# Designs tried in a protein design chat: VH-VL binders against q9h9l3. Part 268

Target 1, 176 residues: q9h9l3
Amino acid sequence: PRKMVAIDCEMVGTGPKGHVSSLARCSIVNYNGDVLYDEYILPPCHIVDYRTRWSGIRKQHMVNATPFKIARGQILKILTGKIVVGHAIHNDFKALQYFHPKSLTRDTSHIPPLNRKADCPENATMSLKHLTKKLLNRDIQVGKSGHSSVEDAQATMELYKLVEVEWEEHLARNPP
Short names: E, the ipSAE of ESMFold2; O, the ipSAE of OpenDDE; V2, 0.75 times the mean of E and O plus 0.25 times the DockQ between their complexes.

## First folded at step 13 (VH-VL)

Design zb95 (framework fv_nivolumab)
Fold by ESMFold2-Fast, scan of step 13:
Structure zb95 (fold): chain C 176 residues (1-176), chain A 124 residues (1-124), chain B 107 residues (1-107)
Amino acid sequence: as target 1 above (176 residues)
Amino acid sequence: QVQLVESGGGVVQPGRSLRLDCKASGFTFSDYEMHWVRQAPGKGLEWVAVIRYDGSNKYYADSVKGRFTISRDNSKNTLFLQMNSLRAEDTAVYYCAKEGYYQSSAFLRYFDYWGQGTLVTVSS
Amino acid sequence: EIVLTQSPATLSLSPGERATLSCRASQSVDDYLAWYQQKPGQAPRLLIYDASNRATGIPARFSGSGSGTDFTLTISSLEPEDFAVYYCQQYDNWPQTFGQGTKVEIK
């Protein structure tokens, strides 16, 4: 079986009006929730909006952050060939400027059985916060000082484990 | 820079169908979930439907479920709303709306850009 | 469905006065709340998102506050162009819902 990791990224706003999401932190955990990677990352573009309420990123974190190209290389070495779990993971891959094969990607915002277990509509894209509260009885993303991408990656892996057997069987019968 | 332009509105009789289009420009359309929001004459705003960035998931307000179908063509930067079995209470200005940014596995579904709206009048 | 109740329904004030608009949610929406301004014949315009963040190009006289169930939009000193209808919107849970609106009108 392939190794499985979970990823969560923090973005800051770059580009016109700060509406472009640029990678500023990445956390990767293994199947058991142990941290494999957690670094602040310096975007190649001027930061217009730190989005601190959500990202937890402040100007101080950028002073000695790992340059994007170097961080990207490190991250891709961890992700390549593995099953990668994330929540709305397409945005993380976009920020990484990376294509990960659909067959090895698991998006907990797009797994109907997970929504079903949470008593949520199967076709609605539910937030990580709501699914984690409903299914794990745990409050994440608490407070006003920003989210922890480590906490989010760990919660995402735990959510996937709740449906792993059922969903892997579904994917084997219905390859993406 | 960012623009959303709706078209397809008009006057139709109850029970008929109508399709609305929304042409997007000035941003990477395929990166965003897109919504339809409507407003009946002299009334407030009502959320209608959402479609995932890749078109795979679609979700609707209970009032339109089973009658309306949202779809998108990312190659043409166009969002659609197919409205079937129209009722008088569907009379409204229909707005195409773009979600805000993604952050930390949080969906920030405020609407940073809206189209000008297109009026749909269902009357007999 | 989360119900948003705005108050007052109508706020009659003169230019230069402070406007305070309330939005109350039937259950907690955390900070997933936005405010929009709408003038007759126009599309809504985003003012505030994530409860307190001013959208790009929105004048500093507009501010948002609150969290959970009680939210406030404040216009520190009304300009003539601020007389409009204001809507709050929650995006914490499906379906996304809007308040019924507060009309800010000239006294």
Scores: ipSAE 0.766, ipTM 0.906, lowest interface PAE 1.4, mean pLDDT 92

Design zb96 (framework fv_nivolumab)
Fold by ESMFold2-Fast, scan of step 13:
Structure zb96 (fold): chain C 176 residues (1-176), chain A 124 residues (1-124), chain B 107 residues (1-107)
Amino acid sequence: as target 1 above (176 residues)
Amino acid sequence: QVQLVESGGGVVQPGRSLRLDCKASGFTFSDYEMHWVRQAPGKGLEWVAAIRYDGSNKYYADSVKGRFTISRDNSKNTLFLQMNSLRAEDTAVYYCAKEGYYQSSAFLRYFDYWGQGTLVTVSS
Amino acid sequence: EIVLTQSPATLSLSPGERATLSCRASQSVDDYLAWYQQKPGQAPRLLIYDASNRATGIPARFSGSGSGTDFTLTISSLEPEDFAVYYCQQYDNWPLTFGQGTKVEIK
């Protein structure tokens, strides 16, 4: 295992008309895909829209959910000082209200060599499910009961590992 | 209140250039992917271009690749479309469009808010 | 590219009647499908997103259903303001595509 983790979060809608995306689940896996963290998280604001079709979150998951402040502290202890891999990871950091250094951040939705390997336009922002199908020949986010943030984090780490050597070399020559 | 206000449309001769602006307000502009969608007179909607929230990824419809450039200035809450080598078939109302809510598990590229549109007429 | 085919091209109905509009995708788009309403001289207005979720402020008479390749927009009882052109849009894959539109006109 290396000092590298992958993260995926699920959000629910809070605020006016449910348009604010608030953290409601977070999964973190290590380099080998083992789960380091996976908790339902209770937002500090009233949930207007569970967004269940995408999030997989229902009211019952909130009963024993970890309060946001506590979960955030736990998550940040895992992320701090590590290389963090995610897909459209800015959204995860925004939901966590957290700034992670760009030099330690890897976004699989924004790695041109990964798109090239998938025979996709280098500058298109491709979905996790399409990249995973094309490069790993695996279907994720299947069904209508919501997505698994564990499955998404695991897929994200596996995708990054396909380009890790060349991308780390690129970043060493071209620091962000 | 979310608002998208377009400007820059007009009448232009084939082969010339035009730049469209879209001023955004009422939401955190830098958090959302933004799009341009056009509609030729009497025809349907056609997606034209998309830009990532930070300006890094840009993607275009095949009909405009190499001629149009999408860009954004997050400090000014403004989206741009630079249109070069304009053709008669580019004549359309151009709409600035905002993506819906963000969700890390899915890219939800439906358009919850649209600008009023700005007419671009390419004629000799 | 994913082609969206809307049918019928035109629906001629009277106020109070039910309107049923179809959108068929050339390949599965899962639930990544939206519906828009457009009136003459106006920008499109979001009605339905994620196949079946009503957008904020959209009356309950509008409903969306379907998944995969076959989608339906239903207006349970037409009001005068509902006579417009309706477009479906997929966002499962690039490029983003729209159907050709269905015009709902007064009989």
Scores: ipSAE 0.778, ipTM 0.916, lowest interface PAE 1.4, mean pLDDT 93

Design zb97 (framework fv_nivolumab)
Fold by ESMFold2-Fast, scan of step 13:
Structure zb97 (fold): chain C 176 residues (1-176), chain A 124 residues (1-124), chain B 107 residues (1-107)
Amino acid sequence: as target 1 above (176 residues)
Amino acid sequence: QVQLVESGGGVVQPGRSLRLDCKASGFTFSDYEMHWVRQAPGKGLEWVATIRYDGSNKYYADSVKGRFTISRDNSKNTLFLQMNSLRAEDTAVYYCAKEGYYQSSAFLRYFDYWGQGTLVTVSS
Amino acid sequence: EIVLTQSPATLSLSPGERATLSCRASQSVDDYLAWYQQKPGQAPRLLIYDASNRATGIPARFSGSGSGTDFTLTISSLEPEDFAVYYCQQYDNWPLTFGQGTKVEIK
């Protein structure tokens, strides 16, 4: 009965030699794939590495970006009390400096039935790109200009919907 | 400074067991997937096993599946490899290796830091 | 499994010369490819990740290029410390695999 959303974040490198991953974009979509939130986010620290190949973030996106503290507040208001779906979602929560209850978290990189449907080893952590191609016959993350966190959040929700009934039943019998 | 220090290597007879440790420092160990990679004398690199940041998921190369067990203790910043039913072909320098930076939509399983390695010799 | 084939097996050059090392994948690995340098008795050292990004502390003479199945590591002007074995590694799919290595040796 709880509302369900999917999230995908993009990180840039901050700190010494750009080794720290800082939140720089967040997209949230609802159950039907409609965008609820999509903002560029300004880290409080100097950006050393934009990681553009994966993040899609460039210096121009930082000009009018929402400061981290404000963006975090907006995002947490959307996530609180909802079932949140993501792919390797612990990385998103880490970048948000946020703890979401495990009982309300769904990680499409760690759902054995999803891997089974994709003819992948159950214990292998498969990429969103690979699962989306195998199960939805769709190519995402195409090209070298970076990933769309909106596209990734939408694909993640669609993947979860393929196993939603059986996985929710599993979680009801085996609470986290 | 990121450091990975392996220990536990040695000479062991075929069929026996050995446990390797890898002590991590200089980064938040509990945030990263960790790996074991080995290199037989005079040969190239072979990926052996990986473990999820929280220890909940483990995956192995076919050559070691069913014999080796990867584990971690995040409270001690330590990665382990329990090697059972050792064979002569398991003789190698074993490296623990840290994954690079994380992105939510991409798994970047290149190894930005390696330990110095620990030699395991399986010999009768 | 994805097989990575490195060529040449051995490259004999003098300091100051350009080195070009090839890595070819049996199927597309997109840009999920890294290059490592290994000297005798030492652990591998990351040089290039994501096909073309130079790792922290790696000199500008090292560069990576390519995408999909064909990748190149270039050392623009060899220094004495660059004579080593070089490995490529793919991380597009499981299992993670390495090439067999290219040895860059002094002529």
Scores: ipSAE 0.805, ipTM 0.917, lowest interface PAE 1.2, mean pLDDT 93

Design zb98 (framework fv_nivolumab)
Fold by ESMFold2-Fast, scan of step 13:
Structure zb98 (fold): chain C 176 residues (1-176), chain A 124 residues (1-124), chain B 107 residues (1-107)
Amino acid sequence: as target 1 above (176 residues)
Amino acid sequence: QVQLVESGGGVVQPGRSLRLDCKASGFTFSDYEMHWVRQAPGKGLEWVALIRYDGSNKYYADSVKGRFTISRDNSKNTLFLQMNSLRAEDTAVYYCAKEGYYQSSAFLRYFDYWGQGTLVTVSS
Amino acid sequence: EIVLTQSPATLSLSPGERATLSCRASQSVDDYLAWYQQKPGQAPRLLIYDASNRATGIPARFSGSGSGTDFTLTISSLEPEDFAVYYCQQYDNWPLTFGQGTKVEIK
């Protein structure tokens, strides 16, 4: 019944020794994989570690990045009232400092039927990379220059679509 | 300062049960997956079990599956390992271990902090 | 199960010498590899994560390199406190696995 979007965020390290994960990029795609939002985001705190191997973020991306407060407002307007799909999505919501209702949240790292289709143990949290390879026969997160949050959000939506009917029926019978 | 403190180790007879506790402090316990790793005397490290941040997923090494149960109480910052049907080969120092910092698109299951370990000896 | 093979099993060196430790995976683990140091009676201590990143507080003499199946931990100049057992660990796939360890001992 509700519109559905998929989200993936990238974090950089802030705070003492860079141990705090702060939002530095967010991508949101619609049901068909079209990009609704994709911006670099400037954390309010000094960036200690760009975590470029995973985030793909470099100092150059921060020059014209959207300040956190403004980006957060834009993102929340897109997410509010929608079914939001993500992979280990609790991490994205933490970085956004946002609570999304569990009834409207879909986490592809915690859907037993999806693991079953991939011939993986139902209780193992599988990476987006492995599930995408097994179920979509596609390699994502290739190379050493960081991940594309657009690519990750698109893959996440496609994975969810493989179990959407079954999982929505399960949730209707077993509301979170 | 991050600390993990294990307790509950001791000497038990084969076939008996023992519960290990791990008290966490210095970080937001409910944000991290937690693990148990063991080491038999004079041997290397062996991963035992993980539990998801919210307790919903639990995964075990084949050697302990069906006998050990991992659990957590986020309100008390405590991780547990219930060990049933203990065998001589379960004799080891048991460490609780915390995963590294989270990154949305990557699971970073290296262990940045370890407890001091608690010795479990299974002997008659 | 991904098997990690460490070599040599024992490395006998003197303080001031360079130590080079190998870890080979039975299949690609990309950059999902960590190194730990363990001294007798102590818990393991994280040295390197994501194949090449030094953990907080780890001296610059420790470095990690490699990707895929072949990984190296290098200690550029051994200090007395560096004589210990070193373990590699992969976290690319389940179950999580460790190498059997390399003991660095005084010659």
Scores: ipSAE 0.772, ipTM 0.910, lowest interface PAE 1.5, mean pLDDT 92

Design zb99 (framework fv_nivolumab)
Fold by ESMFold2-Fast, scan of step 13:
Structure zb99 (fold): chain C 176 residues (1-176), chain A 124 residues (1-124), chain B 107 residues (1-107)
Amino acid sequence: as target 1 above (176 residues)
Amino acid sequence: QVQLVESGGGVVQPGRSLRLDCKASGFTFSDYEMHWVRQAPGKGLEWVAIIRYDGSNKYYADSVKGRFTISRDNSKNTLFLQMNSLRAEDTAVYYCAKEGYYQSSAFLRYFDYWGQGTLVTVSS
Amino acid sequence: EIVLTQSPATLSLSPGERATLSCRASQSVDDYLAWYQQKPGQAPRLLIYDASNRATGIPARFSGSGSGTDFTLTISSLEPEDFAVYYCQQYDNWPLTFGQGTKVEIK
């Protein structure tokens, strides 16, 4: 038994042609959905594409943003040794330049029982908004001004809690 | 710089099998979901299959489910499509395609890079 | 399955003219829509993603607009190399689907 948190990150485009995804916001919530961390993060590289439609990040958010090196240290202190829940979480870990043990990682985009409960094909990677609508009857990621990583992290934790008992039992019998 | 090169196409009889390869370069192959998309002669585009970055999950269009198998070898930067029980209606140019970047729980499944395609003709 | 209907099937225009291409979805796809250009014997080329974002290297004369069910690709002033087939694609839900294409041809 370990503490469990949920994470959602926002990325902006850096590097040549804005093709590199760099961390620009991170939200972490506890098991009950309370915010443990929520900061805008300044990438070390020039931002080419804010990807505002999805990230919600604009130039003004970078003015007082926490530098990547400092934010990464803060985030890793929260994640280390905990069960971390996310949706397509491998991308969040890449943006953090961090390896989290697979045995302590829970990916709500890759839990067949969750898709089955939502009446979705078990092998289709479903979006967070579709799973949240089908299983929690709640609309998230509404509007055109970008997503809230806090809202996404909270929804992700609630989705995991729907299958937590059966999935933890599955993992105990089929260790990763 | 990013390149996808398909191979393995050819003429085959109905009911037979064929394997397509797609060699990737210029990006970290193991970081991206990969797709196969096909186009029948003179017709439009049809999505065929997706494979997760680590190979652990696969999903198919209903028209090919149970007959086609997508796979990948990240150590060789290569994507595969094993096509079994081929039918005349499978005749098409087959493209491997790289998914767009992930963004904050939004899956951006547009195709930013495509291979040149390999023609598969199923005829007796 | 989300069906994408492109109209018109064919646009016959001259260089320098404005081209307006329509793509309609059978249900809302939000902004999860892309546009591709395809020339004979070539692979498709990404033009627009997320309904309105121009892909890297795509000339400013190409623009995308719309949201939900109604989308438009506009070419403000046709160049000779723009005569091609154009496809829209949705990625809001499975399976991924494409429109049937609009051919832009020389008058």
Scores: ipSAE 0.792, ipTM 0.917, lowest interface PAE 1.2, mean pLDDT 93

## First folded at step 15 (VH-VL)

Design x32 (framework fv_nivolumab; at its last look DockQ between E and O 0.91; V2 from the best seeds 0.00; counts 0 for: pae E 2.1 > 2)
Fold by ESMFold2, look of step 15:
Structure x32 (fold): chain C 176 residues (1-176), chain A 122 residues (1-122), chain B 107 residues (1-107)
Amino acid sequence: as target 1 above (176 residues)
Amino acid sequence: QVQLVESGGGVVQPGRSLRLDCKASGFTFSSYGMHWVRQAPGKGLEWVAVIRYDGRYTYYADSVKGRFTISRDNSKNTLFLQMNSLRAEDTAVYYCAKGTYRYDYTGYFDYWGQGTLVTVSS
Amino acid sequence: EIVLTQSPATLSLSPGERATLSCRASQSVSSYLAWYQQKPGQAPRLLIYDASERATGIPARFSGSGSGTDFTLTISSLEPEDFAVYYCQQSYNWPYTFGQGTKVEIK
């Protein structure tokens, strides 16, 4: 059986007026929620806006951060051949400048059975925070100190497990 | 209830080494950054070092860089400070302190141990 | 290194009075500032973090304000247990630093 990981990333602002989102942290957990990777990443461009109130990234984190090209190589080695679970995961892949096969990608923001369990419309895009509170009775992203990509990746895996059997069977019948 | 208990302090001569231990309980030790903060007798507080929840990132005050090593064993809920090449100015009560933020090593110190005294004198 | 300078060095007051403690940073620390209380023979206790947020279990008489370089801890009506040394600490950048302390003592 194919191995499964969950990923979450935090981004900072680069480019004109800090509007470009660039990878500054990436966390990957295994099926049991154990941390396989958790590194601060130095974008190749100047950081204009740390976005700390949301990203949790501060100047201190960048002091010993791994350059983007090196970190990307490390991350892609972990992801290769695995089912990758994320929330709004397209944004994570965009920040990594990477395509993961759709057949091996699971996005908890777009799983109708998961929304149904949360008493939400099946086609709604629900936040990770909302789904986690409703389905796991767990608060994540609390306070104004920013998000934890480790906590978010762990929550994402736990959410996927709630619908894993049903959704994997659905995808087997309906290949993307 | 969060508890942090330091041990390993004592009297040593300059140039010698000591290792401090900090035993943690009452919280998920492996989720939080940990710090050492020291206070010379009758003086103010000085931050010494930090280690991230998983041990992969550390930072040191300039006064101890190259001489002190912070480490942790998450399976034993224990934080360590290896202090080499001790100097008289290292004389202080050493506190271990829990970082405020889960899965990080920045921030503040929401719980402290009672401290262990290190005296470096001839 | 960011230097935090506290004033006054000593504040002699009576129970019921308002205490105002200042912490000035040598450069902006945004809002990344905490206040700690320390009584003789004890470890420090976190009072305020992020300039103005009270830590768990801290009475409402303690409040923090300020941003950038100038920060204030206010104790609105001193209780006997509030006579202690108070330290500010910045977490804006490495290395983390403390102010030298303000002693609040009974007149």
Scores: ipSAE 0.808, ipTM 0.915, lowest interface PAE 0.9, mean pLDDT 93
Fold by OpenDDE, look of step 15:
Parts: sequence; structure tokens; C-alpha cells
Structure x32 (fold): chain C 176 residues (1-176), chain A 122 residues (1-122), chain B 107 residues (1-107)
Amino acid sequence: as target 1 above (176 residues)
Amino acid sequence: QVQLVESGGGVVQPGRSLRLDCKASGFTFSSYGMHWVRQAPGKGLEWVAVIRYDGRYTYYADSVKGRFTISRDNSKNTLFLQMNSLRAEDTAVYYCAKGTYRYDYTGYFDYWGQGTLVTVSS
Amino acid sequence: EIVLTQSPATLSLSPGERATLSCRASQSVSSYLAWYQQKPGQAPRLLIYDASERATGIPARFSGSGSGTDFTLTISSLEPEDFAVYYCQQSYNWPYTFGQGTKVEIK
């Protein structure tokens, strides 16, 4: 079977008004939740808004942050050929300026069986925090310190594992 | 409950080396940044160094940079401080301290050990 | 480095009185400020973080306020066990730094 990884990224605001979401941290974990990659990343443009309350990124994280181009290369090397699991993963890929093949992508924000298991509407977009609490009885993204991309990636992988068999069978019958 | 136990302190001459250990328990050690903070006798607190949960990032106070090395063994839940080229001004109680935020080496120190005394004197 | 200056150096009060401790930063630290309590012969204990968040297990009589460069720790009604040295600490930037401490002693 193809190797599977989960990814979660944190973004900061760049551009004149800080409306551009730029990659500032990326975490990748394997099927078992082991961290394969976790780096703070320096955007090519000046950071206007760290969005710390959500991103968890602070100015001091950028002191020895990996330049974006370098980090992107490292991340793409890890993702190539793998099934990539994420939550609202299109945002991560956009920040990476990279698009993984759809057939090798799993977005836990768009898996009806997962929502059903959580007693949520199948076609609703539920937050990672909510699904993690409902299905894993785990609290993530707690407090005012912002998100942990490692924890979020781990939670995402664990959630997908709950519906992996069913969903993979579905995808086999209905290739994207 | 969270416990941090320092060891390795003692009396050494200037220029010598000493290694401190900190054994952690009661929390997922491998998920937190760890710090060393020292306190000279009758003085205030001084931050010494930090190491990220995976050991890949370290920062040091200027006063110890190039002389001290912070490291960790997550398989043994142990934090280390290798102190080389010790000076009289390094005399202090050395505390290991737990970082407050999971998978983030920034923040504060929510748990402390009881400290180990290092005395540098000729 | 960011210098934190605490005042007063010593605060002499009686049990039941209100204690107000100040910590001033040489530059803005936003809200990345913590307060610690240290009793003689003991390790420091975290009281307040993020300027105003009370750490787990800390009594309600302890409160923190402020942002930017000026911060205050308040003990609404001193208990006998509150007589100790109090330190502020900034986590805004490396290196992390502490204030020189305020000693709260019994009058």
C-alpha cells in the first residue's frame, strides 16, 4: 500500500494589508503520528500580521526560520508519491504554491462518512477542532497561544484512520 | 504530576567542565521545549538556554553562548546542560524548566525542578 | 536584550492588605509577560502568563494586568504564604529576561 502522511500548515499575513496568506510553519506526520517534518518558514515578503492567536506564530519563531523556497523543496520531496491527508488541505497547498494530485489527496473536511460518524451533516464543513473532540475526545487548539500544526496534523491523521477503509473503498469505486 | 529532578551539580575549578541532567516525568517530555534557568546566590533569575521538543532548535544567553550546550534524550525523558570553560560568575543554582506550550519552544516556564547548585571557585 | 525593571524593590505589608507590584519593559513585549513567585529555598512558581492569565492552581487573589511596557501584579488580600519574591519575565524575544524581583515582606 502507498505510504500516507498528514500535513498541516500555519500561515501569516503578508502584503500591503496582510491579506496574503504566507506559509510560516509546516508539519508533516506519518501514519503513526511521528513527526517527519516540522519547520518554521520565512516568507519571501515582509510579515504584516503574524495572526498569532490562530497560527501560533511569533516574531521570535522567524529568527532562524527556513527560507520559503528551501522549505518548499524539502516539503515537496516528502509529499511526492504519497497519499497526503489534511483538513481543508487546499489552503495548505495554496500556501505551498503546490498542488498534489487529487487522486492522492484526502481532505478530512470533505469526507461524508467522517461527518456522519461525528453526528454532523454529511455535506457540512466541520472544523478540525470539532471533529477531533467528537470522535477522538481530544482537545486541540486550546487556549490563546494559537494552533500547533503538529497536533493538528496528528489529529487529522487519526480522524482519517477512523474512516480509511470505507473511504478508500469509495474512492476506488469513484475515482476523482 | 509533573516532576523535574536536576542532578550533576557540584564544586569545580574555573576552566573545568560539568554536565547537568534533568529527569522529567508526569508529562509527554518529547512534546515540549525545555529550558535551563539559573540563579546566583542571593541574586535574581537568569535564563540560560532553550531546546525545542525535537532538539533541532536551541538558543542561548550571550553569557553562556559558545561554552554551554543544551541537549536532550527524549527516549530517556532527560534534559542535559554541558557546561565548558566554567567561570566564577557561572556559580548558581541551575533549574530545568518545562515550556508551557506543546510543540512550541517559546512561552513561559510552568514547572520547575528544585535546582542543582554549581559552584565555580579556585 | 529587553530589560525588565520591577518596583518597588521591597514591599512591606501586613496580611490582608493589597499588594501592587510593577514591571516595566525597556521596549514593548506586547502581552508576553509572566509573573513568578519564589519562596526562600524553593524553585520559582508560575503565577500569571500572557500578562493576565492565571496559571493552573493559582488562587484568584492573584491577578495580572497590562500590555506593552507596563505591567502589574496584584494580590488583592495578602495571605501569610504570599510573602515571597516575585519576578516578571518576558517571552517576546530572545534572550528571555527576568526583572530583578520584588520582595514582599511582612510589616
Scores: ipSAE 0.907, ipTM 0.951, lowest interface PAE 0.5, mean pLDDT 96
ESMFold2 (binder alone), look of step 15: mean pLDDT 94; pTM 0.958
ESMFold2, look of step 16: ipSAE 0.542; ipTM 0.837
ESMFold2 (binder alone), look of step 16: mean pLDDT 94; pTM 0.958
OpenDDE, look of step 16: ipSAE 0.890; ipTM 0.946

